# VHH binders against q9y6x5: the designs that were tried, part 206

Target 1, 379 residues: q9y6x5
Amino acid sequence: LPPKLLLVSFDGFRADYLKNYEFPHLQNFIKEGVLVEHVKNVFITKTFPNHYSIVTGLYEESHGIVANSMYDAVTKKHFSDSNDKDPFWWNEAVPIWVTNQLQENRSSAAAMWPGTDVPIHDTISSYFMNYNSSVSFEERLNNITMWLNNSNPPVTFATLYWEEPDASGHKYGPEDKENMSRVLKKIDDLIGDLVQRLKMLGLWENLNVIITSDHGMTQCSQDRLINLDSCIDHSYYTLIDLSPVAAILPKINRTEVYNKLKNCSPHMNVYLKEDIPNRFYYQHNDRIQPIILVADEGWTIVLNESSQKLGDHGYDNSLPSMHPFLAAHGPAFHKGYKHSTINIVDIYPMMCHILGLKPHPNNGTFGHTKCLLVDQWCI

## First folded at step 10 (VHH)

Design uc38 (framework vhh_8dlx_2)
Fold by ESMFold2-Fast, scan of step 10:
Structure uc38 (fold): chain B 379 residues (1-379), chain A 121 residues (1-121)
Amino acid sequence: as target 1 above (379 residues)
Amino acid sequence: EVQLVESGGGVVQPGRSLRLSCAASGFTFSRYAMHWVRQAPGKGLEWIGNIHHSGSTYYNPSLKSLVTISRDDSTNTLYLQMNSLRAEDTAIYYCARDYWGEARTSFFDYWGKGTLVTVSS
């Protein structure tokens, strides 16, 4: 009987929410499983890039989803969350569901994880839901559990994605305790529903379940704006992405554009592509633009106007506010174990080990996650 | 002050076509992607589609054959053309300004107040 794994993402679940709010259902899950308190995500700390890093174990420059808004100068294609079904954007890596389906007779199932409704290297998840934000968590859960119990070849890898608390984090900001407590309580209730459903269906004892997220959230303010139009006239460049990481494609000489930008604000760093810090692993891809602007934590880059956004992410991946957590339960995992930090790229080789898959070359280090696993010795 | 004002709603017979407009002011309209979103009575928000500042359009697959989104940057106006209207298209229709670099969020930084479309004979 092959091992089974369900990977669950709650978008924008900042790690320190666990310390500042009550999560009775999540704490019961952790009590009999493992908790990684911080997951150091990849730069830029955005939804599509980090979701794809979780399932490929690769930095963004290597898997090719380098932002939620991208431009490829060679093909002249534009990418956004509205046209994310073109395989061109996803084909620079092999996600775990593709590997799972190509090694032995195994199936994958997906409830809206980014990329799962796209054929990647001519392989789409065996069972999937086309992305639709209007579909309830319960309907996503019903489909996943149905596929886990009623599939041939058996579903051994399943994914489940939920948009909160990211949407509310943007709207209210992470420091709005009243609104965030309400949102996070609802998420904890959904975790309770998940566990109850798996128990009711006889899946709980033999299924490995990972609950994680792609990034955190930081507080923004109308007092922390960088007006790009005060730095440079818009006729000199094409804007590919704006905030908090601006992607600039010059229409004139690159050095002229750089010189207009480089000293415009004390609250953003301006990089020529070749000068982007090596620690970001954000340089070696044609979809990374010639000039990148990186705003300081909590600062928003705007186009001569205000922003209604009270929370944001995308900032430097060294910032604890950008870090999610990882909790896991199941036969592969220890019970009651807490670990401080792993890299988000480490999740992929760990999941491959649990499923008995040979991982594609990746940037993760299996040794970083071995203390979580019952079949491994921790030093 | 950023302002979005929808117009063109009203009572329409089944099978007819209708074009909605959204007049934008208070920002450089040509630099933003724009969205259409609707809310039927007693239901949640449903994304219809968007138009990138380059003119590229993307639609909810369930609605793609029934709607067309366009923009006129010279008049700062966003349009939604709807064809073959059915009772299920009865909703308040909102235009919304995209804010850059976010995916899979229901957050848009500015919304219009909406225009009601009622499909009834």
Scores: ipSAE 0.568, ipTM 0.809, lowest interface PAE 1.7, mean pLDDT 92

Design uc39 (framework vhh_8dlx_2)
Fold by ESMFold2-Fast, scan of step 10:
Structure uc39 (fold): chain B 379 residues (1-379), chain A 121 residues (1-121)
Amino acid sequence: as target 1 above (379 residues)
Amino acid sequence: EVQLVESGGGVVQPGRSLRLSCAASGFTFSRYAMHWVRQAPGKGLEWIGYIYHSGSTYYNPSLKSLVTISRDDSTNTLYLQMNSLRAEDTAIYYCARDYWGEARTSFFDYWGKGTLVTVSS
């Protein structure tokens, strides 16, 4: 019987939430499975880039989803959330569901994971839901479990995406313990529902389940704003992305734009593309703009106005506040094992191993995740 | 002060068309993407569609043949054109300003107060 894997993402689930709030259902899941306490995500620490890194094992410069808002200098195309259905943006990598469908006679199923409603290399997830934020977790779960139990060829890889706690993290900020406690309790209840549904359908004992996230969240404030319009007039550049990483396309001489920006605020770093730190792995792609501004943790870049967001992400990936966690349960995983840290790009080769797929070339290291797996030696 | 003010709602007969407007002020409208979202009585929020600052649009696939989103940057106005209205389209309709560089979130940094559309005879 082929191995099966369900990959679940709760967007914006900061790893440190596990230390500060009670998660009875998630703790029961972890007790009989594994926990990775911190996952070091890729830079920039945003939703689309990191979700695509999880399923491709590639840095953003390699898979091409370099931000949630992008401009491709070669083709002159613009990407926004509204344009994510153009395969052009997603075709620089092969996500695991495509490999699963093409390499083996198997099906994939998706409840709204980024990219799954797009034909990538002429292949779309066998079963999928078009993205719609109004669809409940319960409806997403119902479709995924139906497809896992009733498909031919069998669904061996399934994904489930949920927008919380990211939306509430932005609205309230991670330091709002009253509101975040309410939101996180509801997420824990959804995890309980997930486990119970899988048990009732006879899927639990033979299904590998990974629960993870794409990034964390840090506290922002109206006292920590960088007004870009005070640095440079908007007529001198095209703004491709704003905060906390601004992507600047100069309309005049690049050096002139850089000189206006470089000393504007002590709370942001200004990089020419070739000077972006190597540790970010954020340089070698036409969708990375000639000048990048990186705000310090908790600072928001604005256009001559206030900001309503009390939480944000996108910051330096070395920051613990930007890190998610990974929990997993199933026949491939040890029981009761805790691991400190992996890289988010390591998830892809681990998932390929569990499914018996040959991974495409990737930036992950299988050795980093082998201690999680029962069929591996990790002393 | 950032303000979004929806208008054009009211009682409309099934099968008719309706155009909603959203008047924006207090920011450079042409630099932001804008969304339409609705909430039917007793239901959660349903995303309708999105228009990028360039004019590019993307719609909820279940609604794409029934709606058109447009903008007029000279008047700082966002529009939602709805055709073939059904009782199920009864809802409060909101316009919302997009978060720069944020994906897959239900949080927008500014919302209008909403305009009620009731589809009945």
Scores: ipSAE 0.419, ipTM 0.743, lowest interface PAE 2.8, mean pLDDT 91

Design uc4 (framework vhh_8dlx_2)
Fold by ESMFold2-Fast, scan of step 10:
Structure uc4 (fold): chain B 379 residues (1-379), chain A 121 residues (1-121)
Amino acid sequence: as target 1 above (379 residues)
Amino acid sequence: EVQLVESGGGVVQPGRSLRLSCAASGFTFSRYQMHWVRQAPGKGLEWIGNIYHSGSTYYNPSLKSLVTISRDDSTNTLYLQMNSLRAEDTAIYYCARDYWGEARTSFFDYWGKGTLVTVSS
């Protein structure tokens, strides 16, 4: 039987939620599997960039999805959640489902993971659902399990994406214990449903399941706003992305724009592209704009108005509040093993190993995850 | 202080055209991507299309031949032109401001209260 893997993402699941709330179903999953307490994601700590890093093992500058909002000055193309289906944006990397279909001559299945409804290098997931936020978790799960059992060639790699707790984290903020408790309990119930469904279908014992997320969440406030329009007149630049990382395309001399921005707020760092800290791995791509502004944790960049955001992400990837976790269960994984930290780019080469695929060149280090795996010796 | 106010709805006969307006206030309208979405009776939300600050437009493929989105930044107004209206176009129409830099959210950061369009003979 070929190895099989289901990769599940709950968007915006901050790692320390596991310590502050009860997750009976997730804890049962972890008890017989592995837990990585913190996953250090890539900068910027946003949904599309980090979801693509998980499945490519690449930093954003290398895979080309450098933000949720992008602009290419040469082609005049825009990218956003509403306009994300042009292969141009996704073609700078090869995601694992493409490799799975081309190297192993096996099928891939996808329930709404970012990029899976786009042909990438002329290859789309064998089975997929077009993105639609109105489709229930139950329907996504039913399709994935149907495809895992009833496909030829067999589905060996499947993905499942869910928008919570990110949507509620933005709306209520991570410090709203009442609302976050309700949302997180619902997610734990969905994890219980997932495990129960896999057991009923005879998939549980032979399927590798990874549950992870792309980023965390931090508390924002009306008391922590940076008004960009008090720094610089909007006629001097085109704004490509706003908060908490602003992407600035100058209409005048770049140095003049930089000088107007550089000392505007003690809670915002301003970088010329070539001065962006090397530790971010966020320089070497034409989609990264000439000037990047990075707000301090919990600060929101605004355009002469208030913000209704009570939670946000996108901040410095060294911040624990930006980190998700990773839990896994299945024949490839140890039982009851706990690990402190891995890099989000390390997930890709680990998944390639589990599936028997040769990884494309990537920024991950297999050694960081081999202690999770039963077929590996850990020094 | 951010407000979006839709207008131009009403009863219209099948086959006719209708233009909806959305008046924006409390923010620098010219700098935001704007959307039109609708909800038919007993149905979920259906995205119609968007317009970037540059004027570039993208549409729901099922509606592309029937609608045009435009903006007038001098008057802070967003428009939806609808042609060849059918009974199934009966819905509450909302304008919405893009949730800047967010992806996979179930909502926009601001939207209006909606304007009802009824297509009947």
Scores: ipSAE 0.614, ipTM 0.819, lowest interface PAE 1.5, mean pLDDT 92

Design uc40 (framework vhh_8dlx_2)
Fold by ESMFold2-Fast, scan of step 10:
Structure uc40 (fold): chain B 379 residues (1-379), chain A 121 residues (1-121)
Amino acid sequence: as target 1 above (379 residues)
Amino acid sequence: EVQLVESGGGVVQPGRSLRLSCAASGFTFSRYAMHWVRQAPGKGLEWIGSIYHSGSTYYNPSLKSLVTISRDDSTNTLYLQMNSLRAEDTAIYYCARDYWGEARTSFFDYWGKGTLVTVSS
């Protein structure tokens, strides 16, 4: 019987929430499965880039989703809308659901994972929901479980995406214990609902389930603002993305724009594209702009106004506050095993192994996830 | 100074239609996603829908057949068209600005003061 995998993302679930709040349902899931305490994500630590890295095993410069707002200098196309269905933006990589459908004559199912409502290399997820934030977690779960049980060819890879705790993390900030406690309890209840539904339908014992996230969250403040308009007049450049990583497309000489920016604030680094640190793996793509500004953790870049958000992400991927976790349960995984850290790009080759798929060339290292798997020797 | 000013509310008979406007100033309106949210007397906030800077719209499924959201970037104005109004639609209606460059999740960094719609005969 072909192996089956359900990949679940709770957007913006910072790893250390697990240590600061109680998760009875998630803890029961982990007790009979595996936990990776920290997942080192890719730079920039944003939703679309990291969700696509999970399913391709590639750095952002390689898969082409380099930000949530993008400009391609070669084609002159703009991407600023999470509902833009132009395959152009997604075609620089092959996500796992495409590989699953093409290599094995199997089906894929998707409840709103980024990219699953777009035909990529002329292949769209066999079953999918168009993105709509108003659709409840229960409706997404009902569709996924129906497709897992009632499909031919069988659904072997399924994805489920939920927007929280990211929305509340922005609104309240991760240090608001009262509000974050309420939000995270609701997330834990949804995990309980997920497990109960899979058990009720007879799926639980034979389905591999991964629960993970794309990034964390850090506390922001009105006391930590960088006013870009005080550095440079808006007529000298086109702004492609703002905060905490600003993407600058000069309208005048690049060196002149760089010189106006480079010493404007002690709380941001200003890079010419070729000077972006190699450790970011954020340089070799036409969608990365000629000048990139990177704010220090907790600092917000603004345009001559205040910021109301109390939490944010997108910062340096070496920061623990930017890291999510990974928990998994199922026949492929050990029971009661805890692992310290993996790279987010390592998830893709691990999932390919579980599904029996040949991975496309990727930046992940299968050896990093071996100790999670029952069919692998990890010494 | 960022400002959002709602208008077009008032007393309306059941079954009628109403269009609300939200005038935006103090920022580059065309670059932001915008939302409509309402609060009925004694109840919590209910999200109505959103419109992205691309023009793409998303609606609360419970309200989708009854409302249409649109924008005019040349006049910095957001609109909410409501049809077949019922007593249950009596609420204060707010427009809200979404934070720049955040995918999927919405953070409302600025709100208007609201406009009251009362559906009564």
Scores: ipSAE 0.361, ipTM 0.657, lowest interface PAE 2.2, mean pLDDT 91

Design uc41 (framework vhh_8dlx_2)
Fold by ESMFold2-Fast, scan of step 10:
Structure uc41 (fold): chain B 379 residues (1-379), chain A 121 residues (1-121)
Amino acid sequence: as target 1 above (379 residues)
Amino acid sequence: EVQLVESGGGVVQPGRSLRLSCAASGFTFSRYAMHWVRQAPGKGLEWIGEIYHSGSTYYNPSLKSLVTISRDDSTNTLYLQMNSLRAEDTAIYYCARDYWGEARTSFFDYWGKGTLVTVSS
């Protein structure tokens, strides 16, 4: 039987939630599988960029999804995160479902993972759901499991995306124990439903399942605001993205805009594109704007107003609060193994190995994930 | 103080059209993407669509042929045009301001209080 993999993302699931809240279903999954305690994501620590990094193994500057809101200076196109299906934005990389369909005569299935409802290099996921936030987790799970069990050629790679706990993390903040406990318990119950469904359908023992996330969440406050309008008049620039990483397209001389911004707040770093720290791997793409502002953890950049966000992400990827975890179970994975840290770009070459695919050139290091796999020597 | 105030709701007959308005104040309206969301009695929130600051629009595929979103930045007003109204369009309609740079969340920065649309004969 060909190897099969289901990749599940719970958006905004901070690694530290595992230590501070009870997850009986997820802990049973981990007990019989593997846990990576921290996944170091790519900068910026946002939904679309990191979801695309997981499935391409590339830094954002290389795969082209550099933010949830983007402007391409060469083509003059603007990207919206709300159902934008222009393949242009996604064509700078080849995601694993495309490779799966083209290298092997196999099918892919997708329940709303970013990019899966877009034809990328003229190839769309064999089975997919158009993005619609109103569709329940149960309906997404029913479709994915139906496709995994009833497809020819067989579905060997499937993805499942869920918006929580990100939405509640923004609304309540990660330090709201009462509300976050309720939200995270619901997610744990959904994980229980996932495992039970796979067992009932006879898929559990033969299927590799990865549960991960794109980023974490940090607490914000109305006491930690940076008013961009107090630094510079809006007539001097076009705002491409705001917070916590502001993308600034100058309408006047770039140096003049930079000089107005560079000393505006002690809680924000201001970079000319060529001065962005090399460790971010966030420089070499036309969609990265001439000036980037990076707020310190928990600080929100605003436009002369308050913010209702009590939690946010997008911050420096070295921050533990921005890190998700990775848990996995299945015939490819050891049982009861814990690993400290991998890079989010390492997930792609690991998944290619599990599926028997030749990875496209990528920024991941297969050696970082070897200890998770039963068919590899851990050195 | 950021405020969003919806208007234009009421009782309408099936098959007719209705335009809802959302008046924005307390922020630079032209710099933000805006959303329409509805909630039918006893049901969850349903996203209708978004209009970006550039005027680009994105719609719920289930509703795309029935609705048009537009904006007038000179009057700080967001519009939802609804055509061929059916009983199932009965809902409270909310306008909401986008979280800059957020993807795929059901929570928005600011919401209006909503305006009730009842489709009945």
Scores: ipSAE 0.450, ipTM 0.757, lowest interface PAE 2.6, mean pLDDT 92

Design uc42 (framework vhh_8dlx_2)
Fold by ESMFold2-Fast, scan of step 10:
Structure uc42 (fold): chain B 379 residues (1-379), chain A 121 residues (1-121)
Amino acid sequence: as target 1 above (379 residues)
Amino acid sequence: EVQLVESGGGVVQPGRSLRLSCAASGFTFSRYAMHWVRQAPGKGLEWIGDIYHSGSTYYNPSLKSLVTISRDDSTNTLYLQMNSLRAEDTAIYYCARDYWGEARTSFFDYWGKGTLVTVSS
């Protein structure tokens, strides 16, 4: 029987939430599985970039989803909305569901993971749901489990995406104990529902399940704003993305725009594209703009106004507040093992190994995840 | 102060069309993506669609053939055109301002108070 894998993402699940709140269902899952305490995500620490890095094993400059809002200087196309279904934006990489369908006589199933409702290299997930935020977790779970149990060729790779706790993290901020406690308890209950559904359907013992996230969340404030309009008049540039990483396309000489921005705020770093720190792996793509502004943790870049955002992400990927976790359970994984840190790009080659797929060239290192796996020698 | 004010709601007969407006003030409207969201009685929020500052529009797939979103940056106004209205379209309709560069989760840092549309014969 071919190995099966379900990849679950709870958007914006900061790693240290596990330390600061109680998760009885998730802790039961971890007790008989593995926990990676921190996953170092890719820069920028945003939803679409990191979700695509998980399933391709590539840095954003290599897979081409470099932000949630993008402009391609060569083709003059705008990725204005995350619901844009143009395959052009996704075609710089091959995600694991495409590889799964093309290398083996196997199917893939998707409940709203970013990119799964787009044909990539003329291949769309065998079973998928068009993105619709109004669809309940229960309906997404019902479809995924139906497809895992009733498909020919068999579904061997399935994905499940949920928008919380990111939505509440933005609205309330991660330091709002009362509201975050309620949200995180609901997520833990959904994890309990997931496990019970898989047990009821006879899937649990033979299915590998990964629960992870794309990024964390940090506290923002009306006291920590950077007014971009006080730095530079909007007539000098086209704004491609704003906060906490601003993507600036100059309408005049690049050096003139840079000089207007470079000393505007002590809480923002201003980079010419070629001066972006090498550790970000955020330079070698036509969708990365000539000037990038990076706000310090907890600072929000605004356009001469206030922001109601109490939490945000997108910041420097070295910040622990930006890190998610990874938990996994199933026949491929050890039981009761805890690991400190992996890179988010390492998830892809690990998943390929579990599924018996040949990975496309990628930025992950299989050695970083081998201690999680029963069929690997850790020492 | 950022303000969004919806108008154009009311009672309409099934099969008819209706255009809602949202008047924006207190920010540079042309620099933001804008959304329409509705809430039917006893139900949760349902995303209708959005329009980016470039003019690109994206819709809830279940509503795509029934609605059109447009904007007039010269008057700071967002529009929702609805065609072939059904009783199930009865809802409070909200306009909302996008969080720059957010995907899939909380797109909305400011909301209007809403305008009620009742589809009744």
Scores: ipSAE 0.566, ipTM 0.813, lowest interface PAE 2.3, mean pLDDT 92

Design uc43 (framework vhh_8dlx_2)
Fold by ESMFold2-Fast, scan of step 10:
Structure uc43 (fold): chain B 379 residues (1-379), chain A 121 residues (1-121)
Amino acid sequence: as target 1 above (379 residues)
Amino acid sequence: EVQLVESGGGVVQPGRSLRLSCAASGFTFSRYAMHWVRQAPGKGLEWIGQIYHSGSTYYNPSLKSLVTISRDDSTNTLYLQMNSLRAEDTAIYYCARDYWGEARTSFFDYWGKGTLVTVSS
């Protein structure tokens, strides 16, 4: 049987939560596996962009999912409907489950990873669940483990997505130790359930499991608001995305809109598209708008009102608060090894190596993950 | 002050239809996506669906054939049309304002106080 891999994402799991809270089940997983303490994600540090970067190894400008809300200047299409099955948005890259199914006639399985319920290059995950936030972690886990054990051709790549701790991070903020400890304990219990289920089904010793996340979370405040409506009248532009990265499509001269915005707040940077810092790799795509506003960490862009968000993400990807972690266990991985940092785009070529797949051209560097793997030498 | 006020609940016989309203104030309603959520007695919250500022709708697949969400931006009002009501539709129904540009989250900026729908014969 070929190697098997299960990729698990807990949305919004900030790396330093591991240092500030107790995770007995996750620590048992790590003890016999590997831990990458920080994963440097891609800009913007949002859910859809980073989940697609994990499975393609590409920066957002290259894979085309540049935000959770998008407008394409060439086709005039809007992406804001989560039930929109238009593959147009996802077709600028080839995710690993498509490659897995096409190269070796293997099956893929998915419990709600972003993009897995959409046909991409005319290929949909062999087994999948349509996105529905009401479906329990237990039901997602039951389906994934059933498909891993009872499929022909065999399921060799499986994904599992869970919305927490992101939802609670937004509601309570990462500095609310009481509420966050309760949420994180529940996540740790779910990790315990995952491991126990895999052991009971005889999968644990021969399955590679990666547990990771797409981004972190930072504390926001009513004292740190940028009122966009005090900078510019809304009749001058179409707002494509708001906070903490605002995507502005001008209805008048671009320079006039830029001039109204550029000195409005000391706590946001205003960029013409061509002036976006090269280090963001966020410029070369028709879905990136002519003017981008980037709020400073912990600042929220609002439309003449307060914000109830006590936590947020989307900020500069150099910020440690935006970084998730990666833990892994299985026959491909060393035991008891800790690594400092990798880039989120490095996960894709590593996964391709584990599965014996030829990766599509990507922005990851396989050398960055070599020390995690038993069949490779650290250099 | 952001405020959401649901109305239109009450006692309804099985098989009937009902339309709920949510009156929004204190913000520019036309710029936000809006949600309907319900909670049956002794159960957790169940997401019903959402409507984007563009008018595009997305529904819980378990409820899609039974509900329609619409909005009237000129009156700042959100609607939930429910058809073929069953006893299991008995719940408190809430409208909620979306977090702009967030994907896959169930937590919302603002909620109404809810309106009770009781389906009984």
Scores: ipSAE 0.386, ipTM 0.712, lowest interface PAE 2.7, mean pLDDT 91

